VH-VL binders against Argininosuccinate lyase 2 (argH2). Designs and how they scored, part 5

Target 1, 199 residues: Argininosuccinate lyase 2 (argH2), of Mesorhizobium japonicum (q981v0r135to333)
Amino acid sequence: ATELQRHSIPIPETWLATSIRDVENILAHGTLPVVVKPVSGSGSSGVRLCDSAAAAIAGFNSAKSVLQDQVDLPSPDILIQQYVEGKEYSAEIIAYDGKLHCLGILAKHKGPPPCFVEVGHDFPAPLLEPSLQELASFASGAVSALGLEFGPAHVEFVITESGPVIIEVNPRLAGGMIPVMLSHALGTSILDMVIRLYA

## First folded at step 4 (VH-VL; framework fv_benmelstobart)

Design a49 (from B4a with heavy chain S28T S56R)
Fold by ESMFold2-Fast, scan of step 4:
Structure a49 (fold): chain C 199 residues (1-199), chain A 118 residues (1-118), chain B 107 residues (1-107)
Amino acid sequence: as target 1 above (199 residues)
Amino acid sequence: QITLKESGPTLVKPTQTLTLTCTVSGFTLSSYGVHWIRQPPGKALEWLGVIWSGGRTDYNAAFMSRLTITKDNSKNQVVLTMNNMDPVDTATYYCARKGWLRGYFDYWGQGTLVTVSS
Amino acid sequence: DIQMTQSPSSLSASVGDRVTITCKASQDISNYVAWYQQKPGKAPKLLIYDASNLETGVPDRFSGSGYGTDFTFTISSLQPEDIATYFCQQYDNLPYTFGQGTKLEIK
């Protein structure tokens, strides 16, 4: 069961899959399209946007196959995440001496669906609403909720009709495809998840 | 703290439409699906339907012709509308949150008793 | 629809007794079963999920087991506060379905 310690930060619905039966059950309960991605490290290998059950199963098999190439690793977790439509942004944040500093906000572009390869960045982001200051505050709040006291963080988020939604929080790296790993959302320690992803 | 709370009329006349609101706190509707379940007095629990985090809905086939579930993420509210109420629809109505990986329910509202009589 | 059949419908036991309730699914549902406790006038409370996993904060005298079609819920040493109706639920497929409930009382 999921252990919730504080108020949830807006994140897309995310599920863990270990088998094809898990994928099928998740799809019975979720909304297509979904994003299928491995949890076992950094990089974008095995990440797919899936607009059908067949595509999601193929994505699961592809991600699992890529991650099982090293013989002594345990069976990898595969994440299936709700696709969130809206304008995409990222924030570069640094935590130092208990204080968070937002260094900048970037607007992102995608290729036409179903291709989601990034086609460009704008800096600073040209926005009408919400303001860059409000977006910086939101991203910093997400980093703060994860307890980061020192070091850089890269935050990915989408502006929806209901407001901003966090897609990824990556300690140290700008780039890569690491999903939001809130301890309370997955019932797993953030520190354990970070160690697992680095090792 | 995670809470769900049902609100709406407690007495409905036959053929009228029931509207119940579930207000959530401590989590976001963009991250969790919310289900409606009812329980007639002294009977088993009966699953009515769900609105998932992305806005898709699924309904129990027994009710789908007269049941609608909607939500407003910004208000933290999920709304159940059920048409053509009958005395056999008298029940306590619950909203509940789906567990993380699968469809068990980890948090429930306290329930609201809806009586259908003339 | 998947039917969940509970046995017994009611049960009386003494404090300290081992209590067992069973639930049978009409088809293979793997381990996708949850058990709930419901006290009079209150909402159900999750006790067990994935057939055998104990929910956080639930006393360890409660346990579950089973796979496929046959599932068991056990209270190893009955306490007075355990007096309630207990329900099983499958979540292998929609619509989700519940057992008819087992009412547990102290002798």
Scores: ipSAE 0.000, ipTM 0.475, lowest interface PAE 16.0, mean pLDDT 75

Design a53 (from B4a with heavy chain V50Y)
Fold by ESMFold2-Fast, scan of step 4:
Structure a53 (fold): chain C 199 residues (1-199), chain A 118 residues (1-118), chain B 107 residues (1-107)
Amino acid sequence: as target 1 above (199 residues)
Amino acid sequence: QITLKESGPTLVKPTQTLTLTCTVSGFSLSSYGVHWIRQPPGKALEWLGYIWSGGSTDYNAAFMSRLTITKDNSKNQVVLTMNNMDPVDTATYYCARKGWLRGYFDYWGQGTLVTVSS
Amino acid sequence: DIQMTQSPSSLSASVGDRVTITCKASQDISNYVAWYQQKPGKAPKLLIYDASNLETGVPDRFSGSGYGTDFTFTISSLQPEDIATYFCQQYDNLPYTFGQGTKLEIK
């Protein structure tokens, strides 16, 4: 997160909570609404949009329960992140031999609050070619700022009235149907491509 | 307040290289790209090229062989370099910004007139 | 490249007149058209975007319409300060292209 900040790339305020007291302290000094989610890469499981202190506490307990079910951790950590309003996109990037290749830009569809469940993707995002290039360039810049020289990267970001904001950068392939959608569009197995490049 | 300002030489001899600098304020070059557009006296606007927020570039094919756009995010500067200047390249050169997911230009520099003559 | 053709190239009208300028794209560009006003020695100023949306701070006598290949820009009641050259621009695809301009003069 701090490496992105060093390159002046916008990210939302994010806090780590280990207890209900942490949640209360964060909310005392923060602005609602917030997104509560587990630190693990469990996708949308346990993620919740909260517009009140009671909802945030409930979300913390829900996220903690999800972590305990998936991983037996002695001290599960929960992220509380400023909610960023806008259209959400993701980029699938492959870093190879010092170069970044954007495989595609997707528009994300999520279910209604408070259960923050992903309900679908549009690929390619229904945008003009110059807009797709703009999003690809921004996402690639974020990956470059993190110093990734090889491997897959999944970038999630929101376009706000004030510009783009990075929500998440993961050094892994996207889950679900995204690799399948890209493989169909490109006429090539994305998983096979990754194996070929890094084997 | 969002501003863009062009600077550089106003007179260039034929065959020389033109270098213009666009200095921006009120926004980050890591979040917004910058376009270069020119206008010969009494003629239409010509889009030259663009450097995206992530650093990749796109150029109008008519200029691609002699045009380079670079930037330094820490200096808030975008630089246009055009080789082999000809009198026909005499024009007012603008740098401009567009909004995200928009293709129209909502912020323009004041422009700088570059005259190419012997 | 998408070619934008404006008509007329020049126009003279009286204060209070309705002025219409047209722009034709060489291919379907949906509603991805902007209109700019340029006064002598100044940078262009955005007036209309997405074919028909008025930019903030722009007087409501300016309007735009059209979809596909044919676009129209209108000044409903010409004012002296409207003396300028007007340009259309497409942003459906790169390279971005502009019309050749319409020079508007007041009689």
Scores: ipSAE 0.227, ipTM 0.688, lowest interface PAE 4.3, mean pLDDT 82

Design a54 (from B4a with heavy chain V50I)
Fold by ESMFold2-Fast, scan of step 4:
Structure a54 (fold): chain C 199 residues (1-199), chain A 118 residues (1-118), chain B 107 residues (1-107)
Amino acid sequence: as target 1 above (199 residues)
Amino acid sequence: QITLKESGPTLVKPTQTLTLTCTVSGFSLSSYGVHWIRQPPGKALEWLGIIWSGGSTDYNAAFMSRLTITKDNSKNQVVLTMNNMDPVDTATYYCARKGWLRGYFDYWGQGTLVTVSS
Amino acid sequence: DIQMTQSPSSLSASVGDRVTITCKASQDISNYVAWYQQKPGKAPKLLIYDASNLETGVPDRFSGSGYGTDFTFTISSLQPEDIATYFCQQYDNLPYTFGQGTKLEIK
C-alpha cells in the first residue's frame, strides 16, 4: 500500500497485527471503527467491522482462527484497516504490451456487518458512461503506480465524501462469477485472453 | 487545503495559440479529473473539456477541433492549449475540480482573464 | 446538447425577502443539477448539488428542489452578502451546460 502512497493515491490507514498486544497498540494510536481481516485466506472469511477495542480483539482472534484452520497457507498476519464508508466498486484490468486495459467496472454488493459477505455484483456498474470512464481511469492509475506491466489485476475501491480510496489491488483475476460475467459481456473468454497474452 | 491556480498570457493576438497552466495543491491528479471552463465578460459559463484522473479527455464539440488538454501528475499541472484564437474567445478561463461521480465543480481556480485583440 | 433556461434573468428584492429562481432543462436530467453563486470579479462557488443537497459551509437559507426538467433555487431570507449572479448547471450528460444566469440586486 506504500507504493500507492508514493504516488499520492488515497488508501486507508492499514496495520499488520500478529498478537493481541499489536491490536491494542494500534488502537491506542488509531481511530475506530476498524476492519479486521486475515491477509491471506478465502475472500471475506474472518472479516469483521469493529467499533470497540473488545470487538477488534475478538475479530483478531476470529481471523487468527481462520488462518490456523488452513494449515498450509502462508502468513498468519491479520490486517487492521480504518473503515472506509461509501459505495464499493471493483475494476478488472489486464496489463499487456506496456498498456493497461480496463475490462469492466462492477458495483459491489455486500451484506451487513460484521462479515461483509459479498451478495452480488452489477456489471457494468449502473452509472453514466463518463462516470464509468472516471472509475476506470482511477483504477488504472493505481495499477500503473504499482508498476504492473503484464498480467491481470483486480482493484477494489470505495467512493467517499472526500473522493476515491483504494481498498486492495490484487495481481489476479476476480473470484466467483466475475470472469464468467465479463467473458459473456465481451464475447470472449477472460481466462483464454489471459492465457493467450502470456503464452 | 485544496487550491487550483491558472497562469499564462493575459493578451493573445488573433490566430495565435493560447496555452494556460492550472497548478493544483491539496489533492492528486491521479485521483480527480480537472475541467476547463470559460466565461466571456458578462455572459454565461461555457464548459470546454475535462482530463480524467487516468489521462483520457473529453471536449465540448464546439471547441474540439482546436482544443487540447494535457497533464503532468508529477508536477501537479494541467495544461489547456487552444489554437486559432479569435476576439470572441476573450473570456476569464477557469480550471476546476470535478466532484466524484458527478459533473459539478467543487473547487475552482481564481480564473485568468485572457483578452484577444490585435 | 441539453439546454438550461433560467428565469428571471434579473431580480430585485429587499433584505429579508424570500427569493426564488427557476431553471428548466430541455430534457429529463433526473436530479443532476448544481447551483452556483458568483460575485463580481470572483470565481463561481458551489451552493447546491444533486438538485437539493447543500454544500458544506453554505448557509441554510439557501435551498434547492426539483426533479426531471424543472428546478427551483430559493433564498429564504435575503442578506446583503447574497447579491450576486446565480447559475444552474446540468451534469446528466456531456457537454455540461449552464443556465444564462440570474442577476440578483437589492431594491
Scores: ipSAE 0.012, ipTM 0.550, lowest interface PAE 8.8, mean pLDDT 79

